# VHH binders against Inositol oxygenase (Miox): the designs that were tried, part 29

Target 1, 258 residues: Inositol oxygenase (Miox), of Mus musculus (Mouse) (q9qxn5)
Amino acid sequence: FRNYTSGPLLDRVFTTYKLMHTHQTVDFVSRKRIQYGSFSYKKMTIMEAVGMLDDLVDESDPDVDFPNSFHAFQTAEGIRKAHPDKDWFHLVGLLHDLGKIMALWGEPQWAVVGDTFPVGCRPQASVVFCDSTFQDNPDLQDPRYSTELGMYQPHCGLENVLMSWGHDEYLYQMMKFNKFSLPSEAFYMIRFHSFYPWHTGGDYRQLCSQQDLDMLPWVQEFNKFDLYTKCPDLPDVESLRPYYQGLIDKYCPGTLSW
Short names: E, the ipSAE of ESMFold2; O, the ipSAE of OpenDDE; V2, 0.75 times the mean of E and O plus 0.25 times the DockQ between their complexes.

## First folded at step 17 (VHH; framework vhh_gocatamig_d2)

Design d5 (from b4 with V35I; at its last look DockQ between E and O 0.91; V2 from the best seeds 0.84)
Fold by ESMFold2, look of step 17:
Structure d5 (fold): chain B 258 residues (1-258), chain A 118 residues (1-118)
Amino acid sequence: as target 1 above (258 residues)
Amino acid sequence: EVQLVESGGGLVQPGGSLTLSCAASGFTFSSNSMIWYRQAPGKKRELVAGITSGGSTVYMDSVKGRFTISRDNAKNSVYLQMNSLRAEDTAVYYCAAKLYPHWDIKYWGQGTLVTVSS
């Protein structure tokens, strides 16, 4: 899994990350936070959003080439088997990639999918393709953003860091806007699940508060299911739908603003 | 103490033009995004245009090509040039500041009324 050195999908994956690392800047992220701040693109239920992901294959994923909607149920069922007592955690698995809907609204995939990284400071070594994809990013020529800490104070907390724009932050803010009744761990896992340089690579600890260190084990636990359920053994979605509809009714019912 | 003071609203005929201004104080203007919202009677506030500290802009679809947002960091001011005005543009226009790192708008001006009447 996460094979960035060889494979039939590598050209597509590298191109996606080259565009991402060139164009994701402090200014770009700031603009997207204005653009998406009103949640006025569509009114739909969670299950309607899951169904729309049938039309999306994640071009940053080096491992698989099938629609993202199956991944949502695979992840959710993996968590359900390991954590049967935490029904909210099953739902996190279903929800976590729903921000990818932005790709169906005209956003390029490099602004939607893939590993995230902080803008406003120098990228650290565990960022995928770090050594070959940032040369054209204008922030690296700006002394405000080109040092290890860049625009940030030590240990300011990840909530105060501008992450590259994509499905993590969009979905986190959508969930806040719609007042989902999930626990804080669920919101945190969704917000940072694509931040592999941090939760897997061990980088960016100089930006973390104690709260981030306390939450890291939750993100790492989620990552086990996000990673290990990418095999082609696809679930029977129709048999699972009633259970997950029950969780939706409990935590995020009805028609939501996207 | 953050203050946002709008000016430039008024009555204009369809097809006409207005320039709205917003003078800001109480924060580091050049480091933050500035946004114009509007609210017609009985409707929710809606984004009209925004401009980042770096100068990138966002526009709602119905105003693209007709409205232009700009900023002058030396004067701590943001402007909205409104051309080809239509009756549907009638609203109270609000200046807002998006203060890093906040997602939500915390500070609003008091608004300036634009009336487009034929």
Scores: ipSAE 0.768, ipTM 0.917, lowest interface PAE 0.9, mean pLDDT 91
Fold by OpenDDE, look of step 17:
Structure d5 (fold): chain B 258 residues (1-258), chain A 118 residues (1-118)
Amino acid sequence: as target 1 above (258 residues)
Amino acid sequence: EVQLVESGGGLVQPGGSLTLSCAASGFTFSSNSMIWYRQAPGKKRELVAGITSGGSTVYMDSVKGRFTISRDNAKNSVYLQMNSLRAEDTAVYYCAAKLYPHWDIKYWGQGTLVTVSS
């Protein structure tokens, strides 16, 4: 999976990343954090949000061309099979892409989907299409943001790093705001599951604290399911709803602020 | 110690204008985003306008075209020019500093009351 070399979807994917890597700046991320930081766009349940993803196809995904709602249940069930003793982890599978609802609210996909990366410093080599997509990013012309560390101190911790805006950061903040009763590992997975340069590429370690390194294996474990559960075969979602509703009720019940 | 002090509120007729000011201290003002919120009686506090350190602005839909947020880094101040005021704009307006990379608003002013009434 994650074939960025060839395929019928390559042009679409590249276009999305070109826009992303052009427009994701310190200023842009700051603006979006203000815009979405009050979580006043929608009041709805988790299951309602899952339903909304029926209408969303991730344009940054080179592997599949079906609605993300399918992927949510596929991921969750994969985790459930592998980790039957961790029901919170099952729920993380269902939740992880719910931040993509921003696209349905009119946010362009380059600001919602795709791999994430730190803004405010030079993009590292493992960032997808790094050699061909950052030329027009104004931050790279700013001496504050164009070095390896940029605006950051060595090993400052990812909690002190501005990540590119997208569904990961949005949902993480949403979960915090709504006080989900999930463990810290869940929050880390949600926040950084799309940070492939880090958890797969081995980059940005100069920014990481020991806590980040301690959490890295969880993000990597989640990534196995995020990648390998994608298939055209859709699970029987209706039969699964009661189980996952039970988890929702346990960890993130009721009408939430989005 | 972080301090935010709002001023400029008052009574104004519909269609009138007011300029709110917020004086900030206790942090690097020029490097941080500043935000105006408001809270009407019986309602939740809501985002009105925000301005990044880079100068980009965010507005709630109902104030677009009427309100303008600006900042003066030399004076450590943020402003909210409010034109074409409506009754529904009546609220206590609060200044907040969003100190990145934190996503929580930790610092608020005391607020300034804006009343729009005939």
Scores: ipSAE 0.853, ipTM 0.937, lowest interface PAE 0.5, mean pLDDT 93
ESMFold2 (binder alone), look of step 17: mean pLDDT 82; pTM 0.824

## First folded at step 19 (VHH; framework vhh_gocatamig_d2)

Design e1 (from b4 with H102E; at its last look DockQ between E and O 0.88; V2 from the best seeds 0.82)
Fold by ESMFold2, look of step 19:
Structure e1 (fold): chain B 258 residues (1-258), chain A 118 residues (1-118)
Amino acid sequence: as target 1 above (258 residues)
Amino acid sequence: EVQLVESGGGLVQPGGSLTLSCAASGFTFSSNSMVWYRQAPGKKRELVAGITSGGSTVYMDSVKGRFTISRDNAKNSVYLQMNSLRAEDTAVYYCAAKLYPEWDIKYWGQGTLVTVSS
């Protein structure tokens, strides 16, 4: 499980997850889906958004304390080395955390970063700090949401699950709104890459359709690069910009709606 | 069949008030979010206010403090109380349902015109 027990930033990480597991409810997620439904906050390019992540450190990460903008290039370059012929997959690495810009727009980090989990059903054991962070979540006292399946039908498919609100779902929906020309695997990986209880912990299989099972290996492959590139060895971003600008021009060009 | 029927629009003076109503049918009203959007001539349709099944509300900044969204689950109805109306509030107002699990709004009412002018 991802239950952190040591690390230089542990108090920050625990506090973030405690707030997340207290405040992420069916009602909260529903409200965010209304709030962000039309992508009218800002007009900017992908590279402008990447640059905004220079100002963000992910407070849910126990191991690193540097801006998330370098993580985007680290992840992309790790994928490029392993999958040199899949240029769209390189771009997934660059894009995957761009939804974290919501933290720079006044959203608290517990509504932006960290591992995701389904709201509307009982949290499963591999959710980080599960045994010590959910006691104040009001959904656990609601009979609609407190059982294993909660509000969901068996095997309804993860597309029909309300995930805790954060950068995964925001970015997925932004990409759909702006009509990115990436393959469906790219959209899926971005949408579920923070769902560690599922893709790493093996939980929530009772909610998965066959499509989710078919896509799981893609999410697990992406995860290898997300984890690996969190080390402190930072890339030379300026030398990489022309290559990634070319991919942006191919798949998601110009000024986008955020 | 999902149906949404707005009413209550009309002509009103600046500073006046109107209440819009939306009667809903064809889905489980109490389990879904309801929203009001508006569209001025030549403009994009924009969110005005929303209310979740749990009663939490969202408002666009320009209407906050002047407009109040509410719902009555027994009547399958959503209301928009509009106070201190301004000329820039002139638009067709649409009721819509945000049906779990869908992100996109598929069901819109026909709209009710609000005109704020002297």
Scores: ipSAE 0.811, ipTM 0.930, lowest interface PAE 0.6, mean pLDDT 91
Fold by OpenDDE, look of step 19:
Structure e1 (fold): chain B 258 residues (1-258), chain A 118 residues (1-118)
Amino acid sequence: as target 1 above (258 residues)
Amino acid sequence: EVQLVESGGGLVQPGGSLTLSCAASGFTFSSNSMVWYRQAPGKKRELVAGITSGGSTVYMDSVKGRFTISRDNAKNSVYLQMNSLRAEDTAVYYCAAKLYPEWDIKYWGQGTLVTVSS
């Protein structure tokens, strides 16, 4: 539900976003793309990666304080119920947060979790905590990156925009590198499900191509399940494993490069 | 047309040093990240080092403390200073650029061979 106004986790969430909005720069993102671009950190299956999420709690999430692996299955099952005819969409639910494994490799939370936004241009108003967290971002002092368009051309397409580094962009790149046989809609969902300023805030339209606009409804559809499946009712993961393993085998089989 | 031309490879003894150079043309050099890769015989191509347009550097673990990537924007060149070379550093070294807007490697040089042997 994205409650940023109250609760025991508020301070932690704000701290994470403050760090994120301070340190996520064009240079930082460029460096991370170099660092992770070879996908040489680990060889493992999707199910092994899902298992790794048991050790991870998202510090940017104000609503839940349980392992992300449960959220993965919750999201997937929510989608499965609503869209029984789209098994690839079920898998997207399972996959969407797997990029968070970077946190287990030593990346700070502000470089892994949370809402994403374009770097290289001025942050728009719908970015969470925008009014209180960007003051120390050095890019905002750079004339190349401090205007509305910044380094970008009008309607250049989100494909050509540097997003803040995190689990979304990492997993998107990982999926491309390993040649997942998922449809383009799946790739958009993975890459932009945390881009709330865009799919919920209505911002950054000046950067969007027609393709982006055409894909926007899919990202919005996914977001419904990402938000509303976070509940205390935990699924029986062991009973679900055979079904989702079947999907993994269909769309992203075997040992993958991470 | 994007062009990348590596030079500086050769035969060196273990513990020796070598500096590789890459001359770039056909794009705005100062605005883009540059990367060195290497490919040893029978192995996959791997990232060695990268440098952003802002000057931040990235290294693979096995070369940290031994290799230094740098750039000279006035000369449109990127360099790889390699110290304390080891036999396992033997490979063809390639220069590459991560160019906007693709932000991925599209262009490679011809490579330069580095052989570390006693």
Scores: ipSAE 0.790, ipTM 0.915, lowest interface PAE 0.6, mean pLDDT 93
ESMFold2 (binder alone), look of step 19: mean pLDDT 82; pTM 0.820

Design e2 (from b4 with H102Y; at its last look DockQ between E and O 0.88; V2 from the best seeds 0.80)
Fold by ESMFold2, look of step 19:
Formats: sequence, C-alpha cells, structure tokens
Structure e2 (fold): chain B 258 residues (1-258), chain A 118 residues (1-118)
Amino acid sequence: as target 1 above (258 residues)
Amino acid sequence: EVQLVESGGGLVQPGGSLTLSCAASGFTFSSNSMVWYRQAPGKKRELVAGITSGGSTVYMDSVKGRFTISRDNAKNSVYLQMNSLRAEDTAVYYCAAKLYPYWDIKYWGQGTLVTVSS
C-alpha cells in the first residue's frame, strides 16, 4: 500500500500532490481557518455525513479507486477485530475521514485529502514527492518560512503547528466544536493521522513536544488499520449500521454543526 | 491588554454605504488575521468577512461583491466597506482577531450598530 512509484493511478496522485505542495502556504491555511472557523456550512448527523461520502473517491490515494464511505466501515471493522474492548476506537475508524465532505462543498481535493505537512517551515525529505513538487510554493522564497524551523520555536508542540489544510484539522476542530465525548487519544489520532512524514517517516521531531511523542504510538496503531483496510473487499454496510449508530448515540449524538 | 475598538456604525437607507473601522492594540497586528462578525436581533453571531496577515480575504456569500475588508498595518486598523446595504444587513458588527496559534477567537470588540431602514 502507499505505492507512489508505479500503478495506474499515479498521474492523478502526483497531480494532486503537485497542486497541494504548490498552493498550501501559511496564507492559504490561515484563510481556511477563517473560512471554516464557525461550522456553519451544514447541520447533519454522522450517518448523513458518511452517506455523503458514497460519491467521493480520494484522488490522492495511490492504491484504490472506490468510494470513501466503504473505507470508513472497513477501518472501523479492522479496529473492532483487534481492539474489541475499546468501542470509542471503533468509532475513530468510522469518523476519521469525514472531513473529506469539504470536497463536496467545492473545495479542491488537494485542500482536503492526502498526506499533511507543516506550512511555515521547510518541507522535510519524507514528504511524498518532496523533491519535485514544492518548486512553485511561494513560502519557500520567504525567509520567515524557508528554514528548518521557519516560523516555529523548537519543540513548540504539534498543536501549535499550522498543518496543511485538509480533512484532519477540519474534522478535529468540528469534533471540538460539537463537544464529542471521545478520549483525547481519539481527537489526537484524527488530527494527525495523515501526517505520514512524522508518524511513519520520522521527520519533524524538532517541532514535537513530549506530549506528541507520547501520543505517537496511538497514531501509529490507528494507521495500521487505515492502510490495511484499503483492500477492495467491501463490507456489508447495512448490517453494520446498527452497531455504529449505537456508538454515535454514545459519543457524538444527533444533528451536528459542520 | 488586547483591545479592539469599532466605529463607523449608524443609520443608513437601503442601497446606501457605510465604512466600519476597527483600531487594534495589545498584539502584533501585522502578523495575525482579522475578522468581522455580526449579530442581528435574535440570531447568533456570524462571520461576515476576514483578512489574513498576507491579505487574502474571506466573505460570507450574502455579502460578496457588496462588502470589502481591508487592513492598514501602519495604523493597526481593519476596515469593512459596506455598499448596497439591505435591511438584512442590520446588526451589531464586531471586529475580532484570530491570533496564531489559536483556533478560537479570544478577543472581540465592543460592537458598532448598523441599522438599514427606510
């Protein structure tokens, strides 16, 4: 999985990352944090949001080409098999990609999907296509943002880093706004699950606090299921709905602000 | 101490114009985003417009093409030019700062009333 060197989807994936790495800047992220700061786009339940993703295929995914709604249940079921006693963790699997609904609201996929990276500092080597996709990013010409630390203090903590805008941060902030009653590990995993340069590549430690290092194993555990469940064997979603509706009623009930 | 002081509100006829100003102090103005929100009677406070430190703007759909946000870093001030005003624009308008690294707005102005009526 995560085959960025070959395959029938590679042109689409590279194009998505080229656009992402060109246009994700401190200014762009700041603008999106204003735009999405009030969660006033729509009122809907979690299951309504899952249903909206029936029409979305993630164009940054190099491995698969099927609707993202199935991925939500695949990830959740993988976690349930491995961690049957942590029902909140099953729900993390269902929820983690729901921020991708922004693509259905007119956002380009390069601002919604794919691996994240910090804006405001120099991209590190494990960022996918790093050597071939950042040449036109104007922040690299700005001395405030073009050094290893850029705008950041050493070990400032990832909560103080402006990550490239996408479904991770949108969903994290939506969950905070709606006061989901999940454990802090759930919020953290969702917020950083697409930060592959950090949790898989080992880069960006200079920005991490001790709290980030303590949370890293949770993100890594989640991502085993995120990667594994991208297999094309699709679940029987209708038989699974009652269980996951029960978890939704427990942790994030009712009509939510998006 | 962060302070945000709005001015420029008043009574205006439909189709008219107003310019709101917000003077800011107590933080590094040029490095942070500024926003205008409004609150009509019986409604929640809603985003009207925002401007980043780099000058990029955001507008709610109902004001696009009619309102223009701008900033003057030398004067630590943000402005909202409001043209083609409609009755539904009647509200108290608040300026606020979105301070890095915070998601939540921590500092609001006192508000300035705009009334659009004929």
Scores: ipSAE 0.833, ipTM 0.937, lowest interface PAE 0.6, mean pLDDT 92
Fold by OpenDDE, look of step 19:
Structure e2 (fold): chain B 258 residues (1-258), chain A 118 residues (1-118)
Amino acid sequence: as target 1 above (258 residues)
Amino acid sequence: EVQLVESGGGLVQPGGSLTLSCAASGFTFSSNSMVWYRQAPGKKRELVAGITSGGSTVYMDSVKGRFTISRDNAKNSVYLQMNSLRAEDTAVYYCAAKLYPYWDIKYWGQGTLVTVSS
């Protein structure tokens, strides 16, 4: 449901992606991984982080004008309804955008929000605005990074690929660092839910391992809820808090390192 | 086999300077990010500075303006120039590499002790 064809927010969205596709390089991603890799910015609970989302505006999203925390609960409730037997999946819905808190710490929008893509190789055609936004990316002038495979070996696996820096990769790393007791499917969903060129565009298969392919349906399943739960009907967040706090306590309890 | 060997630690007075070196082997040095960490007594290990293969640098806030990380690819070495040293900089300093394909710290040196004291 991403409308990039018209509207008052189109220019803002395009500008964000232009910046993203210009500045997201191997060097940039490497630097951010160093910067955030120790998770020493803040100690807080998941629920505290959820509360912080209300202070954020996603400049890449032309459709949402309500607090991000509501989207988190909407997504979670959508999943809960469709998959009542998988409480970990409900939690993934709540968590998936928490990485956006980096914007509150001064990161520009193009380094936090939007679609993700592999750096270190040529961007593929299904990347949004691909034809008009990569001209100034210095990596495209580097023979190491300008081919289809770039710096990667065939079917090396997405775990070995540098993704563009953003809320997906940050939260994925954060979850690993804090040793969330979620299944591997949850980690794939968090890390790649914004990797639309892959799970929707069908691109970057040359980088994928069999494990990636096996996990692809889960990412696609999550994407259904991420896209379709954005509606004007806002959940009663206060009534939902006890349930989701229970899930947090089960899978990622206490004060965490961010 | 990946090896990292730190050197240059020692005793210095507050306000003094020290340069740490780390010699790396066993991987393509020029293609990988290098990082300095430190661990003070009774404290957790913390990031001090990092440098990407492209030469971009990252510093913890408390060392900005005082410490400088650099690299010499021809010598497979990374350095940490430490100026205006403070007592709170006392720690064992470790060199580490974020290597492809792990993109995380998998290898550490033995560390070098820096003591800042009057």
Scores: ipSAE 0.728, ipTM 0.895, lowest interface PAE 0.7, mean pLDDT 92
ESMFold2 (binder alone), look of step 19: mean pLDDT 82; pTM 0.821

Design e3 (from b4 with D104Y; at its last look DockQ between E and O 0.02; V2 from the best seeds 0.00; counts 0 for: pae O 13.0 > 2, SAP .694 > .668, placed apart)
Fold by OpenDDE, look of step 19:
Structure e3 (fold): chain B 258 residues (1-258), chain A 118 residues (1-118)
Amino acid sequence: as target 1 above (258 residues)
Amino acid sequence: EVQLVESGGGLVQPGGSLTLSCAASGFTFSSNSMVWYRQAPGKKRELVAGITSGGSTVYMDSVKGRFTISRDNAKNSVYLQMNSLRAEDTAVYYCAAKLYPHWYIKYWGQGTLVTVSS
């Protein structure tokens, strides 16, 4: 869980989450899924996408003041050190924030970055700023979406839950669309690494299937590297490129649809 | 084929009670949420009450404490007990099924008219 304690940074972060928690509705998410569902915005390679990250600013992250591409490589290298036998996991580290490229296409920060949560049901207590940011969300005035389960059935599985729109969900859908040859664990990590209320807060268990619970430890494992690899020591990206290009070629080669 | 058939509507005096029933067929009833809607003359259809497969209930604010939604899975039926009825409760009441995994209501009954008048 991120610490938001500094003045100007706190204001920026809070504003972003306020907008997010106001405008992230069932309707909004549904529209975004439709908008991005054809993946016709750009055709490019993974490495090209990684290069684009440096043009992005994450307003929800108070700790990052260096190019996002460095964070991608740092995360990947952290995973590589801890799990040398799982090269697909290294690649997940590199990929996990690539969905942020939506910001370059004009999406507001509150629709790209930050913690994610299920829409269509009452936000649970572990959602960041939940006490002060949801009062203007129209879905919470709808009886269909204002209960604990909301529009969902008990233990329906997270695959059937509408997550708030952001880089996690976008990239997850992109990976499916382009048929990445990664294991299911990778897809869970990408889709839910920002779902802190779930993997850290312990909430939303009423929506989870057994499969979700089985995958939870993987998401938690990934989170360790996502949080703790943000160090001032910047990797030599040029020296790392051949290794990661090899992984890209193995699991998600060529020009992809974004 | 999904079928929903409402019954139990009628004319009642203010303060009276009615129980609406909806018989469902054509889907796995016990695994799906059921809802009651109503539509008053000149107004939009509105959610009155819902019950999930797990038994969780939801009510619109104006009926809380007066209406109770329940289900009998053995009979594939959902019920709406309406107490302390008011004139503003006058409407055609519709039963609907919120079928998994669809998030939109696709199936409606024909409706049953409830008239609350002195």
Scores: ipSAE 0.000, ipTM 0.218, lowest interface PAE 13.0, mean pLDDT 89
Fold by ESMFold2, look of step 19:
Structure e3 (fold): chain B 258 residues (1-258), chain A 118 residues (1-118)
Amino acid sequence: as target 1 above (258 residues)
Amino acid sequence: EVQLVESGGGLVQPGGSLTLSCAASGFTFSSNSMVWYRQAPGKKRELVAGITSGGSTVYMDSVKGRFTISRDNAKNSVYLQMNSLRAEDTAVYYCAAKLYPHWYIKYWGQGTLVTVSS
């Protein structure tokens, strides 16, 4: 589990979550879905996008302070060792954080990184810093959004839930726009991998459909490798590049719309 | 049945102004985001501006400061005030709704032509 109680990065992490839990609202998420819905910001390959992550450190991560591009290869290599026959799953590891490039386009970290949660309903107890960071969120004063179910019907399915805006949903929708030829499990893992209150904390099950419950083990399996970010040993990216370029050519080739 | 009806297009000189209107029906207007897109000949349809149910706005960079989107929930209408028009603003302008929970736009208006020419 991530260390949210101590360490040299804790002030940065808490500040990121305080801003996130104050400013992520139904209205904010709706605005971002308009803003990012056309995928017309940039045309670039996957490896060009990975290279852009060299300039990014995830300020919501309490345990590490190094560029996210290394995390992408670290996660991918962990998956390759455990699942050598599932080459699409190796690629999920490389891809999963590419939506963080929004932080390089002027988005604040609290709108890009960190654990996600549903907007439009009351935050549940396993949301990190839940009892100390939501006091200034205006949705909690709105009776449409402040009950346990808020704007949602029971078991409506996570596809029908407005998650806090960040790299998960941006990347998921970019992959759909560009028609990546990955299996549905890959899309689902990327879409919900930051939803720790659900896949790790056991909260929000009242919003889940049966399909969400069937997919949960895949998200949990991915999460085992995402936690390799705590490892101090970083991969030799240049030696790994040819293998992952081959996977890119297979599943998401060429210049893509971002 | 969702219906979106645009009006207000026409011929305008460079530097001029127009106001586009879109009347909407068949869904709960006040609970959904509204957007304007445009399509010039030979180009893909592109976002111009959007407005959430809560009133927050989005603009493409090239129109920011010149165009203003607004909505009137009592009239189920969305508007696009276009000032300082340029030749490159020439396009068919389409109204659309982003209906929760969908990411994609399923319903488009028929469009209204804006021509910026001397």
Scores: ipSAE 0.750, ipTM 0.914, lowest interface PAE 1.1, mean pLDDT 90
ESMFold2 (binder alone), look of step 19: mean pLDDT 84; pTM 0.842

